# Ledger of designs, part 23: VHH binders against Endo-1,4-beta-xylanase 2 (XYN2)

Target 1, 142 residues: Endo-1,4-beta-xylanase 2 (XYN2), of Arabidopsis thaliana (Mouse-ear cress) (o80596r5to146)
Amino acid sequence: NIVMNGDFFAGIEPWYPNGCEAFVVSSDPFSSEVMSADSSSGGYVVVTNRKETWQGLEQDITTRVASGMNYTVSTCVGVSGPFNESAEVLSTVRLEHEDSPTEYLCIGKTYASRDKWVDLEGTFSISNMPDRVVLYLEGPAP
Below, E stands for the ipSAE of ESMFold2; O stands for the ipSAE of OpenDDE; V2 stands for 0.75 times the mean of E and O plus 0.25 times the DockQ between their complexes.

## First folded at step 18 (VHH)

Design j1 (from g5a, 22 letters changed; framework vhh_8dlx_2; at its last look DockQ between E and O 0.08; V2 from the best seeds 0.00; counts 0 for: pae E 13.6 > 2, placed apart)
Fold by OpenDDE, look of step 18:
Structure j1 (fold): chain B 142 residues (1-142), chain A 118 residues (1-118)
Amino acid sequence: as target 1 above (142 residues)
Amino acid sequence: EVQLVESGGGVVQPGRSLRLSCAASGFTFDNYWMYWVRQAPGKGLEWIGNIYYRGKTNYNPSLKSLVTISRDDSTNTLYLQMNSLRAEDTAIYYCAKDYRSGSGFDYWGKGTLVTVSS
C-alpha cells in the first residue's frame, strides 16, 4: 500500500497539513449516514483554516512508488459548512523535481454533499520518477 | 475577489506580432496554472495553451509555433506573445485561472479583441 496510516489510529503521521490546520477525530462526524467512515474502523482528519483549494492534508509517498507502475488511491472524503450545494473534491499527486518545475496530476474527482462521506478514487502512473511524490486532496474554495 | 483583466488587443496587419497581457488579482497568482483561450466569431472556445509553475508551458499543437506564454509572478501578470498573425487569428482572447492542477479553469477575464486585417 502506497498510502500509510489511512485509519489514523496512530495519529496524523505521516500525513501533514499544508497551509492549514488538521487534527484527528476518532468518532464519525456524520451520525445520520454510515458510509466508509466508521468510528469502530478508524478515525478521520478534520482539515480547517484553509486559504487555498489545494491546501490540506498531504502525504509523501516517494519511497512507495515506482516508475511505470499503475496505482489506485482510494479515499473517503466529506465536507462540512454552511452550504447547500455539493462541493468538488480532487485527488492530486504532486511531482517535485530538483531542477525542473513541479508537476501536478489530478488523479480523481468527486462531489461531496454536506455532512456525508463519499468515496474518491483516483489512478495514476509516473513515467519518470521525480525527487518527491506527494499525495493530497483539494477541496472547495474556503 | 478574483479579477483577470486582459489588454493589448487591437487591429494588426497579417504577419505582425502582438503581445497580450493579463493582470491578475484577488488570488495567490504564483500558485496557479494560467490559461489562454480564444473565441473567434461564430466559433467556440479554443484552447491556446497554459503555463504551469515556474514557467513550464503546454500549447495547442496547432498554435505552438506561433505563440509563447509567459508569466511574471512579481507583478501577477500573464503574457501571450503571438507571432506571424493571420486573419484566422482574429478573436477575443481570454486569460483564465486554473481551478487547480489542470482540472480546468474557474475564472476568466472579459477578454481583449484581436483583429488581424490587411
Scores: ipSAE 0.030, ipTM 0.276, lowest interface PAE 5.9, mean pLDDT 87
Fold by ESMFold2, look of step 18:
Structure j1 (fold): chain B 142 residues (1-142), chain A 118 residues (1-118)
Amino acid sequence: as target 1 above (142 residues)
Amino acid sequence: EVQLVESGGGVVQPGRSLRLSCAASGFTFDNYWMYWVRQAPGKGLEWIGNIYYRGKTNYNPSLKSLVTISRDDSTNTLYLQMNSLRAEDTAIYYCAKDYRSGSGFDYWGKGTLVTVSS
């Protein structure tokens, strides 16, 4: 599992929001936004004020990956809000290049529902190392 | 078999707009990010922009005010809207995709020619 601080034991770092707001809670009902936690004791993060599906928590993993190796991403996600329908949640890696367009890899997909944590797992590899590698979670339409 | 077929090119007057289409087949279109690129006479390839599988777009900064990329996953079609066309926009326009691992273009169409003149 390449994700650091997936259970948010030490607050939100190294995770940070991209175009949205995020805060850590210890025990709270889900919002209508994507939340992430794992199986260990600790808190979780609620993300809000998303305007696009790809806006959510992200983590720069550039220094923790190398080309030609396989990696597994594993985390737990949930959604909350006034609806009981399941919502699509993705894990995505973007590969940022200084002199070429950004490349996006969809590495995992799951459907999360209110009041139920589900596993989101995926694998990826990188053939050519970009300038920056960012892992992020995408949620349902805002 | 991956196929990308561009259409919508032709001769257009300066200052006019034009929409290009790219029909995609042979892959799960909505799982991949796509590029538009062009090649002006005597020049190398110039990227225009990309659009990833959920609709986020990135553009070449020099072209950002002139172009809009969109996709319709129900018809497996990629679009390039170009506005206020200029003579320097004369080029062969290609749609392309990259595989999830690596860089560069793994698949591209044969292109569609846009000529801006009157």
Scores: ipSAE 0.000, ipTM 0.162, lowest interface PAE 13.6, mean pLDDT 69
ESMFold2 (binder alone), look of step 18: mean pLDDT 80; pTM 0.807

Design j2 (from g4a, 22 letters changed; framework vhh_8dlx_2; at its last look DockQ between E and O 0.01; V2 from the best seeds 0.00; counts 0 for: pae E 18.5 > 2, placed apart)
Fold by ESMFold2, look of step 18:
Parts: C-alpha cells; sequence; structure tokens
Structure j2 (fold): chain B 142 residues (1-142), chain A 118 residues (1-118)
C-alpha cells in the first residue's frame, strides 16, 4: 500500500483538498457515527463544500510509483448527509501528461452509509509514466 | 461462511498477562477492520480497540497502556495481548468483523471468558 496517512492519524498531510474544504476530527467508533482513531494525532478528515462528485481529498503519489508495477491502494471512508442511502465512493488515479489530455483510472469503489467507516480498495498499474500521478477520492453527489 | 472463533481465555491472576486469539475464515481477512470488545458481567459492551488492514491500531484511551492488538494476515488470526490484568478486566472478550456497509459489526464470535481472580 502506497497511501501515506490513509487513516489520518497525523492530520491531513500528505492529503490535500481539491475544490473543497477539509478539517480533522475525532469520534467514538461505537456511536454509529464517524469513526475516530485513538492515537494522539490520528483521526479522520471531513470534506465539505463539494460541488462535484470528484471533489475531495487527493494525494500526489508521483514519487512513489513506477511503470510496470502493480499497486494496491487502501483507505477507509465514510459519508455524512441528509440521506441514509448507500453512497458510492470511488478511488481514482489521474495521470497528468504535459502534452496530452489527463487520463483517469477508476481503480476502486465501495458503498458507504451514513456514520459508518468502509474500506475502499483499488488496484492499478501504469504503462507510461506521466508527469504527475494523483490519487483522489470521489464522493457521492453533494 | 464467516466464522470468528476466540480462544485463550481462562482464569488468570491479577498482574499477569494473557493473549487471546481470534481465528477468522470465510472472508478476505486482510481487507477488513477487526475489533476487540468486551462485556463484563452486568455491564454493556466496551470497545477495546481496532486494527485496520494496514496494521494501524486504535485503542480505548482507558485501556491503551494495557492492551496490544495485532493481526497475522497469513494465518487469518487476530490477537489481543493484555498486560497487568486487574479484577475489573473480568469479562467475555469478543472479536468482531467490521461491516463494509451500514453501521456496526456484521459478524462476531461467541466470545472467550477471561476471569481475573486470585
Amino acid sequence: as target 1 above (142 residues)
Amino acid sequence: EVQLVESGGGVVQPGRSLRLSCAASGFTFDRYWMYWVRQAPGKGLEWIGNIYYRGKTYYNPSLKSLVTISRDDSTNTLYLQMNSLRAEDTAIYYCAKDSRYGSGFDYWGKGTLVTVSS
């Protein structure tokens, strides 16, 4: 697993918000709400002010991947909102090329319900190294 | 299908250590959060801690210095190491599998009784 700080025990870094706002919180896992870590710096990140499904946290992983290798990405996600319906959450890798259109790889998906943490796993490989490789999480409609 | 079997319980003297095991089968163990919880006689469930599939652990603050959770994904086994046991640690100890959907646990074992007594 190439994801750093996937459970946010050291705050938000190296993750950063894309087109939205984010902050770190903690909570009790038995409350049937957002699960928290017990470490002094661990927790989870709440993402707000999303306008599109693809807006959320992302992480630049360019220096941690190479072409011709298979990678597994694992994180833990939850959703909050006015609905208790299962919501689709995706992990996506975008490959940014200097001279060509950005490529998007949908590498994994899961379904999350309100106040419940769910594992989100995905796999990918890169055939031609781009200028940037960015892993990001896509949430349900805002 | 999904099976969780706790073992290693028994009578132990105060101040001693005990390691509990949870044998898991019927699911992709290395892809799930796993939990230890306990229930003392006449009390509700108390969260001990959890471990996610990348090995990071989280603990109930009141128990953090006394317990260690680990997992062996090659044998599908979850462990709870308890140290400096006290009489109030007498309880039935359960391992549980996190639900990938919805709130709460979807599977848990029958439990193993730990009695801390002279």
Scores: ipSAE 0.000, ipTM 0.104, lowest interface PAE 18.5, mean pLDDT 65
Fold by OpenDDE, look of step 18:
Structure j2 (fold): chain B 142 residues (1-142), chain A 118 residues (1-118)
Amino acid sequence: as target 1 above (142 residues)
Amino acid sequence: EVQLVESGGGVVQPGRSLRLSCAASGFTFDRYWMYWVRQAPGKGLEWIGNIYYRGKTYYNPSLKSLVTISRDDSTNTLYLQMNSLRAEDTAIYYCAKDSRYGSGFDYWGKGTLVTVSS
């Protein structure tokens, strides 16, 4: 598994907030009528005070990926706030290089309605290993 | 507070050269990649190029032969040398600071206007 601490039982590490605030919650934030999330299987992270769509929770997965391999990343995402429309959520892998421009791979896309959990799955492969590989989610405009 | 102040713009004739400067403050300049971008009237932002904290440069292929980006870390200054200017190079030119932990750049200046006309 290339993603660590997906259930957040051990806190937020090794996830970290980029340009925002984040905290771990152990209970389901949405109505009990929402069946797409299992509150008994772990907690979730609330990301708030974002200023850009790309800001949010990230995880460095550099040491857990290799070139030429196919990976699938599955996440459950939800969006809260004063909006009536569905919000686009992207799963992205950022490839950072010391001597070349950073690359961004959009590996998955979903649309989330207010206060409902939805699944987001993506796949990716890296041909040449960069200096750093970071997984993050891009959410709606703040 | 991060500040980027572009200077050196003005009106020039076609075929001339121009050197723009960007004075940076409020962050550790020598630790960041820096960008030059421009916006022509009625057009979107166009990436000119960037220079890494190690001094390596990357340019827009369409502009590579006409521009040179450099930096002086001792004075926290970014430079854009433009040669053989054309009318289509008329634009507001911006310097921008790389977002080390995010996507693209997080700060840019107010820009300096370059007008190329005969």
Scores: ipSAE 0.015, ipTM 0.291, lowest interface PAE 7.9, mean pLDDT 86
ESMFold2 (binder alone), look of step 18: mean pLDDT 81; pTM 0.818

Design j3 (framework vhh_7nfr_2; at its last look DockQ between E and O 0.01; V2 from the best seeds 0.00; counts 0 for: pae E 12.2 > 2, placed apart)
Fold by ESMFold2, look of step 18:
Structure j3 (fold): chain B 142 residues (1-142), chain A 119 residues (1-119)
Amino acid sequence: as target 1 above (142 residues)
Amino acid sequence: QVQLQESGGGLVQPGGSLRLSCAASGFTFDNYWMYWVRQAPGEGREWVSSIYYRGGKTYYADSVKGRFTIARDNVKNTLYLLMDSLKSDDTAVYYCAKDYRSGSGFDYWGQGTQVTVSS
């Protein structure tokens, strides 16, 4: 798996928010960093103040991918709110080019609810190496 | 508009028990981790316990493990701390808190409820 810090044990880096707000929740908020191999502890990131479905956490993976290779990405997602129905969450790779429009690849989709965490898994390959490759998560409508 | 109202504190003998409650309003209670934090006179605030917003995952400071139990009722929007085998070192003001954010701390604290363990 090419995703660094996919379960957020060491905070939010290298993930960062795009057009939204993000914060880390840990089991012990007064620790300087949460690190645990025990299933009774851990952390996650909450994304808020989203105005559009595509706003969420992203991670630059340019130096970790190459053209002609197959990749699998995996993360764990959930949603919060007062509703009973599930919400669609997408994993997307965008390919940024200096001289042309950005390309978007939807590589995975799942449905999440407030009552459980689910895996969001996707696969992709790149035919032509762009200037920048960014993996990001898209959530339900704000 | 957010309100956290603690209750259930008091004076208790060593070895005694108390149940603290925190009534929550003005926010969607089941979207947030909830926390108990305490502050003894002249000391900083000390994390006591955390509970995941869906329940089922609970965490405790080493000083209270096996003696305290955190629980939540997402229908009644109420957080609880069941305190057993109380010691004099547990004397403090106990606060209900929500929404810890890295870099900014807790979003809201209750008014606190005094727990005194003596005599």
Scores: ipSAE 0.000, ipTM 0.282, lowest interface PAE 12.2, mean pLDDT 70
Fold by OpenDDE, look of step 18:
Structure j3 (fold): chain B 142 residues (1-142), chain A 119 residues (1-119)
Amino acid sequence: as target 1 above (142 residues)
Amino acid sequence: QVQLQESGGGLVQPGGSLRLSCAASGFTFDNYWMYWVRQAPGEGREWVSSIYYRGGKTYYADSVKGRFTIARDNVKNTLYLLMDSLKSDDTAVYYCAKDYRSGSGFDYWGQGTQVTVSS
């Protein structure tokens, strides 16, 4: 398993918020903007105060991936707020290089309705290992 | 809350040296590129230097290449700027800045520290 702490029982680590605020909730009800959760447990992380679609919860998975391998990433996502339409949510792997531009791999896409959890699954492979590999979700415009 | 606090500025003569420091808190320091930028009187903010989160790759503006050195201590959450061979044109308020998105720019900066180069 390349994704750690999917149930958030022990807190938010090794996930971290990028350009936003995030907090763990042990109970299930939707009360605010939610970006990510693991599909297998009841704990979830609320992501708030995003300024960009790509800001949200991230996890460094560099040490858990290798070149030439195929990986599948599964997450549950939800969006809350004053909207009636479904919102697009993307799963992205960011490949960071010391000597070259950062690459972005969109590995999965789903549409989330208000206050409902939906599954987001994606697959990816890396040909050449970068310096850092980061998994994150991109949500609707704030 | 993201906090950046610059220090080490002062008055120096041309040809002199300074070392600026930036204490960072409120974010995972070693996950981000860090920057130095400066603003001279009456001018816009100018990019000075960038450093990769691992501290290996560095970039410099042409105006400071060969004279300035950016460095970071990820254990101390501190960014440094070593300034040698200072010129009058280096006079500015120097700001430490946090990366916005993987080296694409910055979204936070401190209050700045004044550097004045004058004979």
Scores: ipSAE 0.121, ipTM 0.523, lowest interface PAE 2.3, mean pLDDT 88
ESMFold2 (binder alone), look of step 18: mean pLDDT 81; pTM 0.820

Design j4 (framework vhh_7nfr_2; at its last look DockQ between E and O 0.16; V2 from the best seeds 0.00; counts 0 for: pae E 6.7 > 2, unsure alone 62.1 < 65, placed apart)
Fold by OpenDDE, look of step 18:
Structure j4 (fold): chain B 142 residues (1-142), chain A 119 residues (1-119)
Amino acid sequence: as target 1 above (142 residues)
Amino acid sequence: QVQLQESGGGLVQPGGSLRLSCAASGFTFDNYWMYWVRQAPGEGREWVSSIYSYRGKTNYADSVKGRFTIARDNVKNTLYLLMDSLKSDDTAVYYCAKDYRSGSGFDYWGQGTQVTVSS
């Protein structure tokens, strides 16, 4: 498995918030903004105070991926707040290079309704290994 | 809230040295590229240097290569610019800037610190 600690039982590590705040919840009340969780567990992470759609929970998966391999990433996502419409949530892999522009692979897309968990699944393959590979979710505009 | 506060500017003679600092808060500092930019009187803002969060890759404008050194302390959430062999043309307000998205420009900068190089 290329994604670690999907159930957040032991805390947030190795996930980390990028440009936002995040905290683990062991119970299952919905909170504001974007939430991320593994579909097989009851624990989830609440992501708040985002300023951009691409800010949120990230995980460095560089050491767990290889060139030419096909990977599938499955997550459970939810959006909370005063929404009357569904919000788009993307699963993205960022490929960072020291000497070339960063690449962004959208590997999956889903639409989340208010206070409802939905599955987000995506697949990707890397032809040339970058210096850093980061998985993250893009949510609705804050 | 994102906050960037520059310091260390001042008046120096040509050939002198300065060290600028930028205290960062309100974001995960070590996840972002950081930049120094400057604006001379009557001119537009000019990129000076960049430093990567991963492995500390650095880049410099041709005008400052060999003279300036960008560095960062991720424990202190501080960005530095070591300026040696200063020239009159280096006179400007120097700004610390936060990356927008993985080396794709910047979205925040501080109030700046004045650097004046004059005999």
Scores: ipSAE 0.044, ipTM 0.448, lowest interface PAE 3.3, mean pLDDT 87
Fold by ESMFold2, look of step 18:
Structure j4 (fold): chain B 142 residues (1-142), chain A 119 residues (1-119)
Amino acid sequence: as target 1 above (142 residues)
Amino acid sequence: QVQLQESGGGLVQPGGSLRLSCAASGFTFDNYWMYWVRQAPGEGREWVSSIYSYRGKTNYADSVKGRFTIARDNVKNTLYLLMDSLKSDDTAVYYCAKDYRSGSGFDYWGQGTQVTVSS
């Protein structure tokens, strides 16, 4: 899994919002039936003020990928608000070149319903290394 | 709902100049990168130029660099291609295109405008 901090254990970093707003909501800490447990807490990030489908959380993964290698992306997504139908959520990698148009790779797709977390998983590889590689999540139309 | 309408094509002599326009509607124009592509009869589409929405950075295919200029007017929702020093090889239908910015892409482009550079 190339995604760092996919459970938001350490806050939002290295994720950041693109053209929208985001904040971390704490959830119940992980617990165990043993008498000692990790002191950490899990959480999730709420994304708001989106005006386009591609606006959401992203990670710059340039330093963690190389051409000719296969990578797996796995995250957990959900939708909130007045949705009564499934909403399409995508995982996309964009390949930014200094003097050429950006290329977009759809690497994963799922359909999320209100009040239910679903996994979003996919794989990708890069044939020619671009100047910048960014993994991002796309939500339904605003 | 997305509409792109090209205009300004025509017949021109080698070495001449032409200005193409693309009227855009049905989307938030300034949120998107815009492109020009062209297609000669019996050939595939060729990317010509793009302009980024945020910083106005422009990029050009090597075949047109130094001769063509892409520009945008975000108030009028209009994309332009200024073509100078036209050559016979520039003869093609020119299409305005909207960057889809999505992994599940759907390219939006217009009907095209014909540019013919006379022999």
Scores: ipSAE 0.015, ipTM 0.357, lowest interface PAE 6.7, mean pLDDT 73
ESMFold2 (binder alone), look of step 18: mean pLDDT 77; pTM 0.784

Design j5 (from g5a, 22 letters changed; framework vhh_8pnl_2; at its last read DockQ between E and O 0.44; V2 from the best seeds 0.00; counts 0 for: pae E 12.6 > 2, grease 24.5 > 24.2)
Fold by ESMFold2, look of step 18:
Structure j5 (fold): chain B 142 residues (1-142), chain A 118 residues (1-118)
Amino acid sequence: as target 1 above (142 residues)
Amino acid sequence: QGQLVESGGGLVQPGGSLRLSCADAGFTFDNYWMYWYRQAPGKERELVARIYYRGKTNYADFVKGRFTISRDNAKSTLYLQMNSLKPEDTAMYYCAKDYRSGSGFDYWGQGTRVTVSA
């Protein structure tokens, strides 16, 4: 599992929000927005003010990956909102290149409902190292 | 969601210099590719310069050698040093942030006006 600080005991770092807002909560698992937490009950992050599916928490993993190796990502996710419909949550890796378009790898998918934490697992490998590798979580359409 | 605020525009003689600033009051400035665009009256917005999150730069041919883009991640501020200004550089200048790093999704400031004339 290549994810750092998946239980958020050390605050939000190295995670950061992309185009949205986020805050750490020590106890309330399902306030207002899409959430991400590991299997530990010590804390979680609430993500709010998303306007696109791809807006969520990110983690720069460039220094922790190498080409030709297989990696596993595992985290625990939940969703909240006015309806208890199931919602698609993705784990995605983007490969940033300075002089060419960013490449996106969908590495894991799950469906989450209110009042349930579900596992989001995925695997990936990189054949040619890009300039930056970013792991991020995508939530349902806002 | 972050707000971009440009400043430093003004009236300048041909051959003069200006330094534009763009303050980012939003999220995690140091993780984004940042851009300067410009739009002259009646023309389409065009890319002027881009700076990669780790500092590498890219310039449009029409400004190469005259303009320098830079960033100060500790101050969450983007800069454009504009030298040897020409009347053709007269435009509204915008800073921009692309939340998907080159995917074509941008957030824009309100702009700062640069006028190069007598």
Scores: ipSAE 0.049, ipTM 0.461, lowest interface PAE 6.4, mean pLDDT 76
Fold by OpenDDE, fold request of step 23:
Structure j5 (fold): chain B 142 residues (1-142), chain A 118 residues (1-118)
Amino acid sequence: as target 1 above (142 residues)
Amino acid sequence: QGQLVESGGGLVQPGGSLRLSCADAGFTFDNYWMYWYRQAPGKERELVARIYYRGKTNYADFVKGRFTISRDNAKSTLYLQMNSLKPEDTAMYYCAKDYRSGSGFDYWGQGTRVTVSA
């Protein structure tokens, strides 16, 4: 709905990496720090070289949201790395303002086990439209 | 992590001008805020100016209209035009990018040295 390119067949856009690297995989198994995908079938994006939990794949959704509306965001996520326990994965909406402090809305939370895909669903509403609205995923500590 | 490279520093007489550049060879240049900082010998690093992605600018009190921060997104370059330079402006000047809209971590370049002396 408000999130575009869930299958990644045509590339990563309009998703982009923030403070890290990302690449599209069409058929390889789970193999990196954070895997991101929409609920739709298709390929997936591998996020690597993160330094912070908040670094990862982002999407600007400013033009697709309005004040007073309720939105649901659904993604499929996975984590990989040298850990055996489940890791918390968050979906966050960042509201950027020119004259006000930036707001961070945690809209969804899930726990992902190593090398397994799980659904992450979140909901949010905006009372006053900011300059930019950005959706991103927060993963475990690198 | 993005790579920032400052340039344009040098030796100038009081009252002179310099134009600093910060080239971004890393991630997206469409950051929430970008900054110029400076650090004089024996002093702490201090904010000089910042610019919002929509063009809003803020300056430190000591600038007093002498400096202008600007950005060229097409060239992925941040600028600092410095006029009416004073000896107290002598410092290492750094550019920085904010990847978390003012509440997170900034990424820095290696700096460019500005020396103002008669």
Scores: ipSAE 0.287, ipTM 0.640, lowest interface PAE 1.9, mean pLDDT 87
ESMFold2 (binder alone), look of step 18: mean pLDDT 78; pTM 0.795
OpenDDE, look of step 18: ipSAE 0.030; ipTM 0.452
ESMFold2, fold request of step 23: ipSAE 0.005, 0.000, 0.000; ipTM 0.268, 0.133, 0.149
ESMFold2 (binder alone), fold request of step 23: mean pLDDT 78, 78, 78; pTM 0.794, 0.793, 0.788
OpenDDE, fold request of step 23: ipSAE 0.269, 0.070; ipTM 0.627, 0.513
ESMFold2, last read: ipSAE 0.000, 0.000, 0.000; ipTM 0.202, 0.190, 0.232
ESMFold2 (binder alone), last read: mean pLDDT 78, 78, 77; pTM 0.793, 0.789, 0.790
OpenDDE, last read: ipSAE 0.030, 0.022, 0.017; ipTM 0.472, 0.456, 0.381

Design j6 (from g5a with T28I W105F; framework vhh_lunsekimig_d3; at its last read DockQ between E and O 0.50; V2 from the best seeds 0.00; counts 0 for: pae E 14.4 > 2, unsure alone 64.9 < 65)
Fold by ESMFold2, fold request of step 23:
Structure j6 (fold): chain B 142 residues (1-142), chain A 118 residues (1-118)
Amino acid sequence: as target 1 above (142 residues)
Amino acid sequence: EVQLVESGGGVVQPGGSLRLSCAASGFIFDNYWMYWYRQAAGIERELIASIYYRGKTNYVDSVKGRFTISRDNSENTMYLQMNSLRAEDTGLYYCAKDYRSGSGFDYWGQGTLVTVSS
């Protein structure tokens, strides 16, 4: 899994929003009447104020990938708001080149419904190394 | 509907200058990277210049120092200033919009012809 900080246990880094707003929500560390050590499975990020389908969280993975190797991306996604049917969510890798147009790889697609987390998984490979490799999540039309 | 309309092409002597423009509509112009491509007769289109939404630019070596890409976000227009034109610059010039999505596809203009004669 190439994704760094996929459960957001240390905040949002290295993820950042692209043209939208984002904030981290952590899980409640207490769940028992018995005195025990705090526990947490991590958190999640809420993305708001999107104006384009491709606006969402992204992560620069340039230093973690090489050409000719296979990679797996695995994340959990959900949707919220006044939505009673499924919405398409994508994971995409963009390959930024200094001397060529940006190339886009759709590496995963799933459908999410309200109040339900679903897995978004996919694989990819890069034929030749670009200047930057950026993984990002796309949501439904705003 | 996304539309890209090129203009400003024409016939120019070697060493001359032209300014191409690309009028854009149907999308949030500021959100997209934009490109200029050149197509000579019998050759596939080649990227020559790009501009990102924050103004960063890239050029292919054959045009560096001679061509300048720019954009006016208030007018939804991209430009290519071409100076010191050479015979090998002759061709059909296209503007293009980056699609930024894993499920998108390219949008192209119709092109504007530049001929460097003599």
Scores: ipSAE 0.196, ipTM 0.580, lowest interface PAE 3.7, mean pLDDT 79
Fold by OpenDDE, last read:
Structure j6 (fold): chain B 142 residues (1-142), chain A 118 residues (1-118)
Amino acid sequence: as target 1 above (142 residues)
Amino acid sequence: EVQLVESGGGVVQPGGSLRLSCAASGFIFDNYWMYWYRQAAGIERELIASIYYRGKTNYVDSVKGRFTISRDNSENTMYLQMNSLRAEDTGLYYCAKDYRSGSGFDYWGQGTLVTVSS
């Protein structure tokens, strides 16, 4: 798999927050139950204090991707906040190059209702390997 | 919030030197290209220098050999050492971070004014 620690059982690494805060929880953050049993789906990561749509959790996947291959990234996302209808959530791959401008590839898009989980799937291919390949999720404007 | 705060501008005579600073926050500084732009009066803003997180630098010909862009990732700060300043270097200097490919959108600070005059 090109994405590591999707269940967050071992902590947040190798994920890291960019321009925001993030912490791992063992219970569903959307659940009103205080003492919920651990879900078989794993743990959760909560991202807070975002100021920009692109701020959020990132993971460097450079060493796990190759040129000419097709990849699918699947994530389960949820959004909480004061929005009324739905919130747009994107999956983006940032390709950083020493000799060319950085590329931002939107590889997937979904809309999340308040306090509900939704699947987000993205696909991408890299024609020429960059110096760094970073996967991250973009949320609604804070 | 993404913040870029330029400083170090001032008035200098031709042949003088200045060192500009750009304090960055709101993102992982060492994951991104950083840029210096400038805008002279009546002229469109122009890119003059860039620096990669790994240290590669690029310069436009008009500043090459005179300006040096650098960064301190531990301090989230980018610098522009300007030597042998000329009157045509006068302008408002901006540091910038890109946002999306092809969008033309960058994050900018308020700029710092550099005036080169006798």
Scores: ipSAE 0.778, ipTM 0.883, lowest interface PAE 0.7, mean pLDDT 93
ESMFold2, look of step 18: ipSAE 0.000; ipTM 0.128
ESMFold2 (binder alone), look of step 18: mean pLDDT 78; pTM 0.782
OpenDDE, look of step 18: ipSAE 0.762; ipTM 0.874
ESMFold2, fold request of step 23: ipSAE 0.006, 0.000; ipTM 0.212, 0.110
ESMFold2 (binder alone), fold request of step 23: mean pLDDT 78, 78, 78; pTM 0.780, 0.782, 0.781
OpenDDE, fold request of step 23: ipSAE 0.741, 0.749, 0.743; ipTM 0.871, 0.873, 0.869
ESMFold2, last read: ipSAE 0.000, 0.000, 0.000; ipTM 0.149, 0.144, 0.217
ESMFold2 (binder alone), last read: mean pLDDT 78, 78, 78; pTM 0.779, 0.781, 0.781
OpenDDE, last read: ipSAE 0.747, 0.741; ipTM 0.871, 0.871

